# Designs tried in a protein design chat: VHH binders against Uncharacterized protein C29G2.6. Part 18

Target 1, 179 residues: Uncharacterized protein C29G2.6, of Caenorhabditis elegans (o16887)
Amino acid sequence: NKQCRDLLQCSIQKKCVNLPVLSKLVDGKNISAEMYDDIDKYTDYGCIFTTGCQDECNDCPLCLTSKLQIVDILSGEKSSAECPTLMDCALKCVAESNQDIFQINKCLRQDCAFHCFDGSCPKCSGFITRVFNQMCAAGNFRQKIKGYSGPCYEMFHEIVRAKFADRFEKNGKTRGHSG
Key: E = the ipSAE of ESMFold2; O = the ipSAE of OpenDDE; V2 = 0.75 times the mean of E and O plus 0.25 times the DockQ between their complexes.

## First folded at step 10 (VHH; framework vhh_7b2m_4)

Design Fb (from Ea with W103F Y104W; at its last look DockQ between E and O 0.68; V2 from the best seeds 0.00; counts 0 for: pae E 10.0 > 2)
Fold by OpenDDE, look of step 10:
Structure Fb (fold): chain B 179 residues (1-179), chain A 119 residues (1-119)
Amino acid sequence: as target 1 above (179 residues)
Amino acid sequence: EVQLVESGGGLVQAGGSLRLSCAASGFTFSSYAVGWYRQAPGKQRVVVAAISSGGSTVYSNSVKGRFTISRDNAKNTVYLQMNSLKPEDTAVYYCARGYSSPFWEFDYWGQGTQVTVSS
């Protein structure tokens, strides 16, 4: 919707996403796990949710939901039945981090992020994909990525696959054994 | 060359305040997160506070409510306002360049400034 597009535009304008750096980092490179990490490093979700684009986020249902979920996670609350696997992972991060916000964030991004993309949380994957699509378009990633031809959403899928290749393989094997 | 130079450390009594500064050069300051670490004698270096390029902040539990991190991009400087200091805050404080939330990874460090809080 328009509100979410406005949020995404705000995130770029307010430099919640460091597009200049990202554009340079992806230029001439193949899709890789490192590319995912770079995207994540130069995306400030705090800025998106609060300091940079507070109003736009509040007006975007997907962003608002994500923001509230983060608050719930940090408080140790499981308030939503949505994305239970992701939420469970997040709660474990909180429980194991001794309430260290740095450790919690690291755990969420490194350990739990996969559950955003494993099919168990379409809202999460959809939102992040949209954010990336805006980055991709604004930064002309399609022209910069080496050997790539295709739309931005497919690009992101490949980046995600590269980052979480081991996790996808493991899940595939697990499904095969249980099926 | 990336440089981070800390200042403002010293001796202070418990309950007192200090303001640390870190002057950055050799990189686009506004594009990076910056943070403060500290290392007490015989202990590991630990993160104290960080501020993203977008201005979002995060703190360790031990300093929440007492310390405030801020940045001035025009001056390429990050600050750490430390209030209600305790003896356990005694450490060498390091400024660091890093990446924004949620990873909060840091790649360059200053030489550090000594903060001593007496009982």
Scores: ipSAE 0.019, ipTM 0.361, lowest interface PAE 6.2, mean pLDDT 84
Fold by ESMFold2, look of step 10:
Structure Fb (fold): chain B 179 residues (1-179), chain A 119 residues (1-119)
Amino acid sequence: as target 1 above (179 residues)
Amino acid sequence: EVQLVESGGGLVQAGGSLRLSCAASGFTFSSYAVGWYRQAPGKQRVVVAAISSGGSTVYSNSVKGRFTISRDNAKNTVYLQMNSLKPEDTAVYYCARGYSSPFWEFDYWGQGTQVTVSS
């Protein structure tokens, strides 16, 4: 979708993604949970949603949907039935944190982020994966990460698997089939 | 080494104003979010305001409308303008470094500066 192409290009051009730091952190490294944490630390979604790329985000359906979900979470509301597991987790974070934005954010990162990637919210995982694909291409991560030869989207999937391994195993993913 | 040095604290009457400053060194200031914590005696340190590398701001409900956070990347400095001060604002105020927005997380703080608001 060329509407989202402009957003993804903007995220690099406006430095919403800190590519110089991320490129160094991944260079010569294996995929790991720490790599997920580094990507999370150095991706400024506030820049993507508002201060850097607001117009481009509003024109990209995946970005706008994610932005509106963040607004719902921060307001304690639920404006759509999309991604019920993620939204229920996020609204629990808000309820438990008494509208303290900093505690809400910690709870979302620690308890709820997994639900973006557990198959229950394809739009969340799709958006975040597209942001990663852009930084992976622009930062040449495929040439920098040790022993990896796959496409960027699968690299991100492996990074997510490394970060949330315990959560995936706890959910009984020891044997399964995909459609 | 990362350093954050707060200044501008003091004693002020209720309804008054103070401007806190935080001088940052030992890291690329313009690439990080920065914020302010406060800690009243015997209480946990609580974040009151933050500003992203791109200038987006967030405030706790207790200070919204009264406090303003800003940054000057050329001076590696973050400010907290505190207006309409109340006795319950009495605390040690700490400058903090963080990353990511709106998903704030903070990992360094300074030594603190005392703010005391009298009736």
Scores: ipSAE 0.005, ipTM 0.353, lowest interface PAE 10.0, mean pLDDT 82
ESMFold2 (binder alone), look of step 10: mean pLDDT 83; pTM 0.841

Design Fc (from Eb with W103L Y104W; at its last look DockQ between E and O 0.01; V2 from the best seeds 0.00; counts 0 for: pae E 5.9 > 2, placed apart)
Fold by ESMFold2, look of step 10:
Structure Fc (fold): chain B 179 residues (1-179), chain A 119 residues (1-119)
Amino acid sequence: as target 1 above (179 residues)
Amino acid sequence: EVQLVESGGGLVQAGGSLRLSCAASGFTFSSYTVGWYRQAPGKQRVVVAAISSGGSTTYSNSVKGRFTISRDNAKNTVYLQMNSLKPEDTAVYYCARGYSSPLWEFDYWGQGTQVTVSS
């Protein structure tokens, strides 16, 4: 829809995604876990949610929902029934990081990000995939990345699988078996 | 070559103030997050403050309200104003460059400047 497309265009225009750097980093490269890390490093979600594209984010329901979930995480609250596995992991990160925002972010990226993509949080994976689709189209990633020529959303799925391969094989289970 | 050169450290009594400066070169300073780590003897390096290219600031809870980070893109410098200093702030302070998000860890840092806070 137009509001969410406007948000994604804003993210490029305001440099919330550093597309010039990222385009060079992916050029001539195969899909890899490092490619996921580069995309993550050069996407500023705070810029998308507030400092660069606040109005556009508030008009895009998926962005606004994601923004409000981040507010819940940072405040230590759980006010949404959505994405319980991701939210439980994220709230543990907040509790264990002494309210140090840098340690919280590191914990979220290392321990919890997988739960955006393990099937338990379609809204998280959907939003991040849409951000990727915009950078993929605007940066011509399909022409630059080697060994893949399908649509952008499937390319992102392959990038995610490369990053979290070990977690998908072993750590993707979300229910307990022991008392 | 990315270069980050810290200055302004020294010995100060508890309750005092210091202002650290960092001269940056070898990259497009205005496009990157910059900030400060500190490392006490025998401890891990920890982030104390960061400022994004757009001016958004983030602080660790241990310094929030006492320290202020700022940047001057025309001079390629980042500053850390440290007020109400405590002995636990004693550390080597490193100026650092990050990525686009101010919450990511830093990828380059300087040689550091010593800050010693006496009781």
Scores: ipSAE 0.139, ipTM 0.546, lowest interface PAE 5.9, mean pLDDT 83
Fold by OpenDDE, look of step 10:
Structure Fc (fold): chain B 179 residues (1-179), chain A 119 residues (1-119)
Amino acid sequence: as target 1 above (179 residues)
Amino acid sequence: EVQLVESGGGLVQAGGSLRLSCAASGFTFSSYTVGWYRQAPGKQRVVVAAISSGGSTTYSNSVKGRFTISRDNAKNTVYLQMNSLKPEDTAVYYCARGYSSPLWEFDYWGQGTQVTVSS
């Protein structure tokens, strides 16, 4: 919707996403796990949710819900019956972090994020993909990434697959054995 | 069928108070974030307050310290206590369910209740 698009634009304008650096980092490179880490590194979620785009986030239903859920997670509570696998992962992050917010956030982005894309939480996958699509379009990633021809959403899926290749493989094997 | 029904709106003088209620049905209320939005004439619909299924709350800057959102899961109801009302608070207030599907621009909304604050 328009509000969520506005949020994505705000995130770029307010430099919650360091697009200039990201654009340089992806230029001439192949899709890789490192690309995922770079995107993560140069995205300030605090800025998106609070200091930079507070109003835009509040106006975007998906962002608002996500923000509140994050707060619940940090408090050690289950926030939703939706996406239970992702939620369980988040709770484990909290339990293992010794109350270090930085560690918790890293765990969420680097470990739990997989569950956004494993089919168990389409809402999460959809939202993150949309965020990336805005970055991709604004930064002209399609023209910069080496040997790539396709839409931004496919690009992102490939980046995610690269980042979590081992886990996807493991899941695939598990499904194969259960079938 | 998911339904949200607002009540409690009306005319009030500046400095006065109102309490809005939203009765929810057709879904597991306790599992969802719910919130209040408002739309003033000629303006966009904007969030006023929201409360997660876990009880976390957020408020727009314009209403912080004056408004309080709460929920009663046993009654499937979300409330908005509005104190120290100002003419700027005049709007149609909508109850909304949190985002549940990527296919929807908005989740579910009530029909709204008019709040008018006179000087």
Scores: ipSAE 0.019, ipTM 0.404, lowest interface PAE 5.0, mean pLDDT 84
ESMFold2 (binder alone), look of step 10: mean pLDDT 83; pTM 0.839

Design Fd (from Ea with A33T A50S; at its last look DockQ between E and O 0.90; V2 from the best seeds 0.00; counts 0 for: pae E 3.2 > 2)
Fold by OpenDDE, look of step 10:
Structure Fd (fold): chain B 179 residues (1-179), chain A 119 residues (1-119)
Amino acid sequence: as target 1 above (179 residues)
Amino acid sequence: EVQLVESGGGLVQAGGSLRLSCAASGFTFSSYTVGWYRQAPGKQRVVVASISSGGSTVYSNSVKGRFTISRDNAKNTVYLQMNSLKPEDTAVYYCARGYSSPWYEFDYWGQGTQVTVSS
């Protein structure tokens, strides 16, 4: 919807995403797991949810849902019935991190992120895919990535598949489509 | 070349305050998250605080309420105001460059500045 587009545009304008760096990092490169990591590293979701685009996020249903889930995760509580696998993983991260926010985030990004894309949480995968699509468009990733000619959403699917290839194989799961 | 140079360390009594500074060069400072690590004797280096390019801050649990991280993009400088210092805060403090997310890892460090808090 328009509100979510506005959010994503805000995210770019407020530099919640470091497009200049990302654009350089992807230029001339093939799709890889590293590309996923770079996208993750240079995206500030805190900025998206709060400091940069709080109002826009609140007006975007997908963003608001994601934001509230993060709040629940950080509080160590599971209040939503949505995305139980992702939430369970996140709760474990909180439990094991001794309330260190850096450790929690590391765990979320390294261990739990897969559950965003394994089909168990369409809202998560959908939101992240949309964020990427805005990055892709604004940064002209389609023209920069080597050997790729598809649309941005498919690009992200391939990036995610590259990053989590082992996890998909082990779990016998396929990446879910955005809801 | 990315460079980070810390200053402001020293000896202080428990309950006292210090302000650390870090001068950055060799990269577009305003586009990156920056932060502080510390390493106490015989312990591993740990994150203390980070601040994103947009000003979002994150603190370790041990320093919350006592330390404040800030940045001046015009000066390419990040600061760490340390109040209510404790002996357990004694460490070498390192300035660090990160990515966009204040919650992510860092990739470059300075040489560090010694902070000693006496009981």
Scores: ipSAE 0.228, ipTM 0.606, lowest interface PAE 2.2, mean pLDDT 87
Fold by ESMFold2, look of step 10:
Structure Fd (fold): chain B 179 residues (1-179), chain A 119 residues (1-119)
Amino acid sequence: as target 1 above (179 residues)
Amino acid sequence: EVQLVESGGGLVQAGGSLRLSCAASGFTFSSYTVGWYRQAPGKQRVVVASISSGGSTVYSNSVKGRFTISRDNAKNTVYLQMNSLKPEDTAVYYCARGYSSPWYEFDYWGQGTQVTVSS
């Protein structure tokens, strides 16, 4: 899709992804939970949604949907039934963090992020994976990350599995039958 | 070596204003989120405001509407304009560097500048 391709290109061009730092952090490293955290820390979704790539995001249905879900979370309201497990968790974070954006973000990272990847919200995992694919290609992560040379999509799946291994084991879920 | 040097603190009457400045060096300033912590006596440091490399801003609820964070990438400087100051704003204010996302905790901070708001 051309509209979403323009968004993903914009995310690199406008430096919404801090590629120089991420390229150094992954260079010569094995896949790990810390790698997931570094990718999250150095990706500015506010830049992607509004300050850097607003027009491109509004033209990309997947980006616009994700942006509107963030608006619902921050307002404490639920205007859509999409991704109910993720949204219910996120709204609980808002309620329990006294509307403090920093505490909300910490709660979302610690308690709710798994629900983007547990199969209950394909739109969340699909969007994040596409952003990763773009930084992986632009940053040559396949040549830098130790022990992996497969497609960027599969590399991100392994990073997610490393981050949430304990949660997947408790639910009996894995990346399926792929190695 | 990362260096963050704050200035502009002082004593001000309730309802008054101050502008804090922070000179940054030792990293690519334009690529990082920067912002401010504060620490009141006997309390833990708390995030006050942050501004991302792309200009996206985040404020704590206690200062939203009264404080404005800004940055000048050409001067490697971050600012905090503090209006309608209250005695509860009395604290040491620390300039800080984070990652790229504007709502993460910071990983480096300076020596701080004292702000005292009198009744």
Scores: ipSAE 0.355, ipTM 0.701, lowest interface PAE 3.2, mean pLDDT 86
ESMFold2 (binder alone), look of step 10: mean pLDDT 83; pTM 0.837

Design Fe (from Eb with S100N; at its last look DockQ between E and O 0.68; V2 from the best seeds 0.00; counts 0 for: pae E 7.2 > 2)
Fold by ESMFold2, look of step 10:
Structure Fe (fold): chain B 179 residues (1-179), chain A 119 residues (1-119)
Amino acid sequence: as target 1 above (179 residues)
Amino acid sequence: EVQLVESGGGLVQAGGSLRLSCAASGFTFSSYTVGWYRQAPGKQRVVVAAISSGGSTTYSNSVKGRFTISRDNAKNTVYLQMNSLKPEDTAVYYCARGYNSPWYEFDYWGQGTQVTVSS
């Protein structure tokens, strides 16, 4: 908890999240799949994990776990049994992309990201939701997004539902909290 | 108007080094990912390296360990230090701008600078 608060503050202070651009992009907009894509495009997890907030990430168990899973993915290994559906998808991306980091990343974002939010990886969804909560508070998204007045964590879950609506409908899942 | 102007290309013998520079204007440079593509004759353009607004770097496997990307936000400039050059590195190198993530597609690129590596 307290270890991760320093990380979230660092992510804004070090501009790992491009809050000025994101604040403008959400201003006067309804929740949409496009909003998810903008958040993803303007959040630099490499900055959070290493170049900007390395010490804070290493002190935050959720961040450190996410960083170590990425190392496992890129090496083609599983050193943990956590999040098996997400990890299996990610390892398939590595195998199909012939070790091209840019193709791996594209595959992860297109094919595997849903598994962060389908209930099979609470640690992934929890970490990303906390990063969103920080940008939502710091950027006053509740004041800017049209047609929504609830707390930031529920706002993010609605954004995720908008992005992955077809995947959720195919699985028969309704909107709900992960964890 | 977004402008990206590459420089530093040329002819170099295999095993040699070159440093590419890219001067950027027309956007808030410090807020964007910048990086380098290359395109060999008759081949498709591929990403070589990227550096995010927060300083995160990534490299294609073909250049990892040999090339270093860096940025100077005060000068609105991105650099590519290319060491241990191989004939396979021969290409036009394009400076590019993209989103805050270094792994997303770039949306603007310059006219390119030729790099030719000979035996």
Scores: ipSAE 0.028, ipTM 0.509, lowest interface PAE 7.2, mean pLDDT 84
Fold by OpenDDE, look of step 10:
Structure Fe (fold): chain B 179 residues (1-179), chain A 119 residues (1-119)
Amino acid sequence: as target 1 above (179 residues)
Amino acid sequence: EVQLVESGGGLVQAGGSLRLSCAASGFTFSSYTVGWYRQAPGKQRVVVAAISSGGSTTYSNSVKGRFTISRDNAKNTVYLQMNSLKPEDTAVYYCARGYNSPWYEFDYWGQGTQVTVSS
């Protein structure tokens, strides 16, 4: 919807995504797990959700839902029946981190991120994919990535697959469609 | 080359204050999260505070309410205001360059500055 487009545009304008660095990192490279890590590394979701684009995020249903989920996770509470696998993982992270926010964040990033894309949480995968699509377009990733000619959303699917190849094989799961 | 240089450490009595500074160079400072680690004797290095490129701050529970992280992008400098210091805050404090929020990770560190809090 328009509100979510506005949010994503804001994220680029407010430099919530480090496009200059990302554009250089992907230039001339094949799709890889490292590319996923770079995208994650140089995307400031705090900026997207609050300091940069708080109003736009609140007006975007996908962003608002994601934002509230993160707040719930950090508070150690499960308030939604949506994305139960991701939420369970997040709660375990909180339980095991001794309330250390940095440990929690690391755990979410390394251990729980997969559940955003395993089909169990379409809202998560959809939101992240849309964020990527905007940076892909703004940074001209399609022209920069070596040997790739598809659209940005497929690009991201391949990047996610590269990152979580072992997890997909072990769990017998496939990437879910964006909701 | 990425460089981070800490300053402002020293000896202080319990209840006192210190302000650490970290001068950064070799990268676009304003585009990165920066933060502070500390390592006490015989303990692991742990994150103390972080501030994203967008200004979002995060603190470890042990320093919440006492420490404040801030940044001056014009000076390529990150600060750590430490108030109400305790003996358990004694450590080498390291400045670090990191990933964007909320998934904080760090990839470069300075040489560190010693902070000693006496009883």
Scores: ipSAE 0.028, ipTM 0.463, lowest interface PAE 4.0, mean pLDDT 85
ESMFold2 (binder alone), look of step 10: mean pLDDT 84; pTM 0.844

Design Ff (from Ea with S30D S31D A33T; at its last fold request DockQ between E and O 0.76; V2 from the best seeds 0.00; counts 0 for: pae E 5.4 > 2)
Fold by OpenDDE, look of step 10:
Parts: C-alpha cells; structure tokens; sequence
Structure Ff (fold): chain B 179 residues (1-179), chain A 119 residues (1-119)
C-alpha cells in the first residue's frame, strides 16, 4: 500500500537504507549468501522502526507489527502469539547476552534470523520481503543481477535460500512462495 | 583512500571528562556507520559506541550513561564525549568505519589516541 511505499522513501532519505551502494554491489553479480549479508549491512532496521521513520513505520501495518515484536523482545516479554519460534529464540538471546546489545544483536542475526524465513513467521518474512521488493524496484535489481529473470519477491527467496541453505537442509524445511 | 584521524586523548583524573574527535576522509561520510573501539594493554580491542548513518546509537554496557557518541556530517567528524571516567577506561581509543547497520564489523580504523585515567 501507499503507506508502506512511503516507508521506503523515508528509509532512503533518512539513510536507513543505502540504496546507491546496494545497487552497485548487486550489479553484475549472481545471487549468493553474500548478497543477503550486503542487504543486511546496508539496512538499519532500528532507523526504520524508530529514529528515522517512526511515523511511516507506524502507518505501515507490516512494519508496525514487526516493530512491536521487537519492542516486546527487548522488554523480555512475550505478549504476542505471533511467531513463537522467532520470539523464543530472541528471548533466549536476551537472556544469555548479559544485556549486552551487541551480543543480543549478534545472536538475533546469527541464530534467530532464519526463523523469519522458515515458514513459522509469515509476518516477519512478509515485511522483510516487502522492504526488499521496494529496494529491488527502486534500485532496478532485476536488470542488474546476473542470470536472473524473475520477479523481485522470487529474487529475495533465492537470496534467503542461499544464505540459509544449511539451516533449511538441517531442519527439513523449505521456504515456499507462500512464505 | 579512507582515512580516520583521532584526537582529544590525554591524561585525566578519575571522575573527569574527555571529548574525542575523529576526522574522516576518502568516503561519503554520511552513508556509513562510524564508531569507537578501545584496547587496553593486554586485552582485545572492543566496541565502545557506534552511530549509524540513520542516527541510531549503540553503547557497550560498560560505558552506558557515561559516554555519548555523536556525529557532524557537515564536518565529516564523529565525537565521543566521555564523562565520569574511571581507571578501567584507560585504553587506546580507535575511530572506525562500518556500514549502514551498526551491528556489523567495522572495516577501517584510525591510528588511535591514548586515554589514561588516573585514580
């Protein structure tokens, strides 16, 4: 919707997303796990949720839901029945990190991020996919990625599969198009 | 070439304050996270504070409430205001460049500036 499109515009203007650099990084490259890491490196979700685009996020239903989940996690509370696997993982990160935000974030990125995409949290995967789709469109990723001819949402699925290939195999799960 | 040059270090008594500055050049400053590391003698280099391109800040537990990181994009400078300094804050402090996200490792460092806090 328009509100969620406005969120991306805000994210770019407020430097929450470095689209120029991302566009250059993906140009001429094949889909890979590294591409996922690059997207993550040049996206500040904290900025999107709060310091940069709080109002725009609040107006975007998927963003608001994701934001509220993060707030619950950081407060040590599980107030929502949504995405229990992801929430449990995140709460464990908080409990084991001695309240060190760097350790918490590392744990979230390394251990919990997969649960956004393993089918157990459609709202998380939906939000991140939407953010990527907007980046993909604005940055013309479809014309830049080597050997790819599909839509942006499939592009992201392939990127996620590349990044978490071992986790998908281990858990016997695959990220479907409905994720 | 990416350059980071620290200044403002020195000797200070416990409870005192210092303000570190880092002048950046050779890249689009406002597109990157910048931060501070410190390394005490015989210890590993550790993150102290970071500020993202979007203005998000993060601090280590040991400095929360005492240190403040800020940036001036017009001057390509990042600052670290250090208040209520303790002897355990004694270290070489390094300015560093990262990515948009403040949670990834930094890729460039300055030469460092010595901060010594006496008891």
Amino acid sequence: as target 1 above (179 residues)
Amino acid sequence: EVQLVESGGGLVQAGGSLRLSCAASGFTFDDYTVGWYRQAPGKQRVVVAAISSGGSTVYSNSVKGRFTISRDNAKNTVYLQMNSLKPEDTAVYYCARGYSSPWYEFDYWGQGTQVTVSS
Scores: ipSAE 0.481, ipTM 0.749, lowest interface PAE 1.0, mean pLDDT 88
Fold by ESMFold2, look of step 10:
Structure Ff (fold): chain B 179 residues (1-179), chain A 119 residues (1-119)
Amino acid sequence: as target 1 above (179 residues)
Amino acid sequence: EVQLVESGGGLVQAGGSLRLSCAASGFTFDDYTVGWYRQAPGKQRVVVAAISSGGSTVYSNSVKGRFTISRDNAKNTVYLQMNSLKPEDTAVYYCARGYSSPWYEFDYWGQGTQVTVSS
């Protein structure tokens, strides 16, 4: 989709994704939970949705949908049925954080981000993976990150697995049987 | 070494204005989110405002509409314009540096500047 490619290019050009810093942070590094955190810390979705790339985001249906879901979360509403597990978690964060946007964000990162990647929200994981693919290609991450040789989208999935290993392990685990 | 030096604090009557400045050194200023914490007497330090390298701003609900954060990358300086000041804004204000996302808590902060708002 040309409109979404324009959005992703804008995200690099406007430093919504801070590629100069990220390129240095990943250079010579193995995949790790810290790498996930660095990518998240140096990606400014507010810049993508509004301050840097507003027109491009509005023209990209996946970006616009993601932006509108953020509006729902911040307003405390659930006006869409999409991604119910993620939205339920996010709305709890809003309710429990007394409308403090910094505490809401901390709660979202710590408690809810896993639900973007646990299979329950393909649109969330799809959008974030597209943002990663753009930074991976533009920053030559495949040549910089050690221990990986596949396509960018699979590299991101490995990074996500490293970050959320305990959460994935618990969700896939059945109760053991005692004899 | 990261250095952040605040200035512009002082005593002001309720309804008044102050402009805080923060001079930054020891890092590539343009690449980072910068902003302000405050710590009121008897309270925990809280984020007040942040501005990313990409221009995204975040404000706590208690200051939104009254405070404006800005940055001058040529001078390695971040500013906090504080209007319509209230006694509850009384605090030590700390200039801070974080990451590119303006919603993360900051990693580094200065020594602070006192702002006192009288009734």
Scores: ipSAE 0.297, ipTM 0.670, lowest interface PAE 4.0, mean pLDDT 85
Fold by ESMFold2-Fast, scan of step 15:
Structure Ff (fold): chain B 179 residues (1-179), chain A 119 residues (1-119)
Amino acid sequence: as target 1 above (179 residues)
Amino acid sequence: EVQLVESGGGLVQAGGSLRLSCAASGFTFDDYTVGWYRQAPGKQRVVVAAISSGGSTVYSNSVKGRFTISRDNAKNTVYLQMNSLKPEDTAVYYCARGYSSPWYEFDYWGQGTQVTVSS
């Protein structure tokens, strides 16, 4: 896509990416898992999305969709009213992830999803359920629980409950509303 | 099963207005981001606007300030209000369902509706 190519060129020219530092870290032809974290550390996603490359991002479908998810979290009146504790968690994910939509989604799944099941978000057919549904539809969740034949979002429910067993234990009763 | 059907295209004079509609079926409409794309003769398909499940909107640089995207979840329909049309807006306009993942753009597309802006 030419428009996304223009975004890449802009990101380099506006120094949204610290290429001299990254070049020294990626001197070899093999990038380790540890080096991936350094790449994100030396990338200014705010520069890409707003101050440096806003026009190029708005014309690149992948960037525009990523930007839209951040905007939806920040300005979604209905979702923030439905689940204030979940939304506070989600906003911390946005603030601490340098506007990186991949890190935001990971943070939402790993640190915030349990709010759907601790009674703080009784209408979990809101934000987090939408994230689960979109991931399932996109085929982004490739690992399956052997023998599980239910809806994909229920699989995420079981994974979240297992991961946050200690958190849920203190609440005595745990259930989400996915309707 | 998943279907997106565009309508509202036509011939209009420069400076005029058109409203496009996209009727969706086969999925939980209010849970998805929906967008509009366009493809001009001899050019690649480019993004125009998108609206999230929460109602937040974004626009490509070329249409910002002139076009407005909106949705009616009760009718499973998304709209694109096009004002101050220019000959450069002449294209086939496509409706598309989107993902929230950074790895995915849009997965399902409509058949398109032709917009022609005369000078």
Scores: ipSAE 0.089, ipTM 0.586, lowest interface PAE 5.7, mean pLDDT 67
ESMFold2 (binder alone), look of step 10: mean pLDDT 82; pTM 0.830
ESMFold2, fold request of step 15: ipSAE 0.060, 0.182, 0.132; ipTM 0.522, 0.608, 0.572
ESMFold2 (binder alone), fold request of step 15: mean pLDDT 82, 83, 83; pTM 0.829, 0.838, 0.835
OpenDDE, fold request of step 15: ipSAE 0.063, 0.450, 0.410; ipTM 0.507, 0.748, 0.728

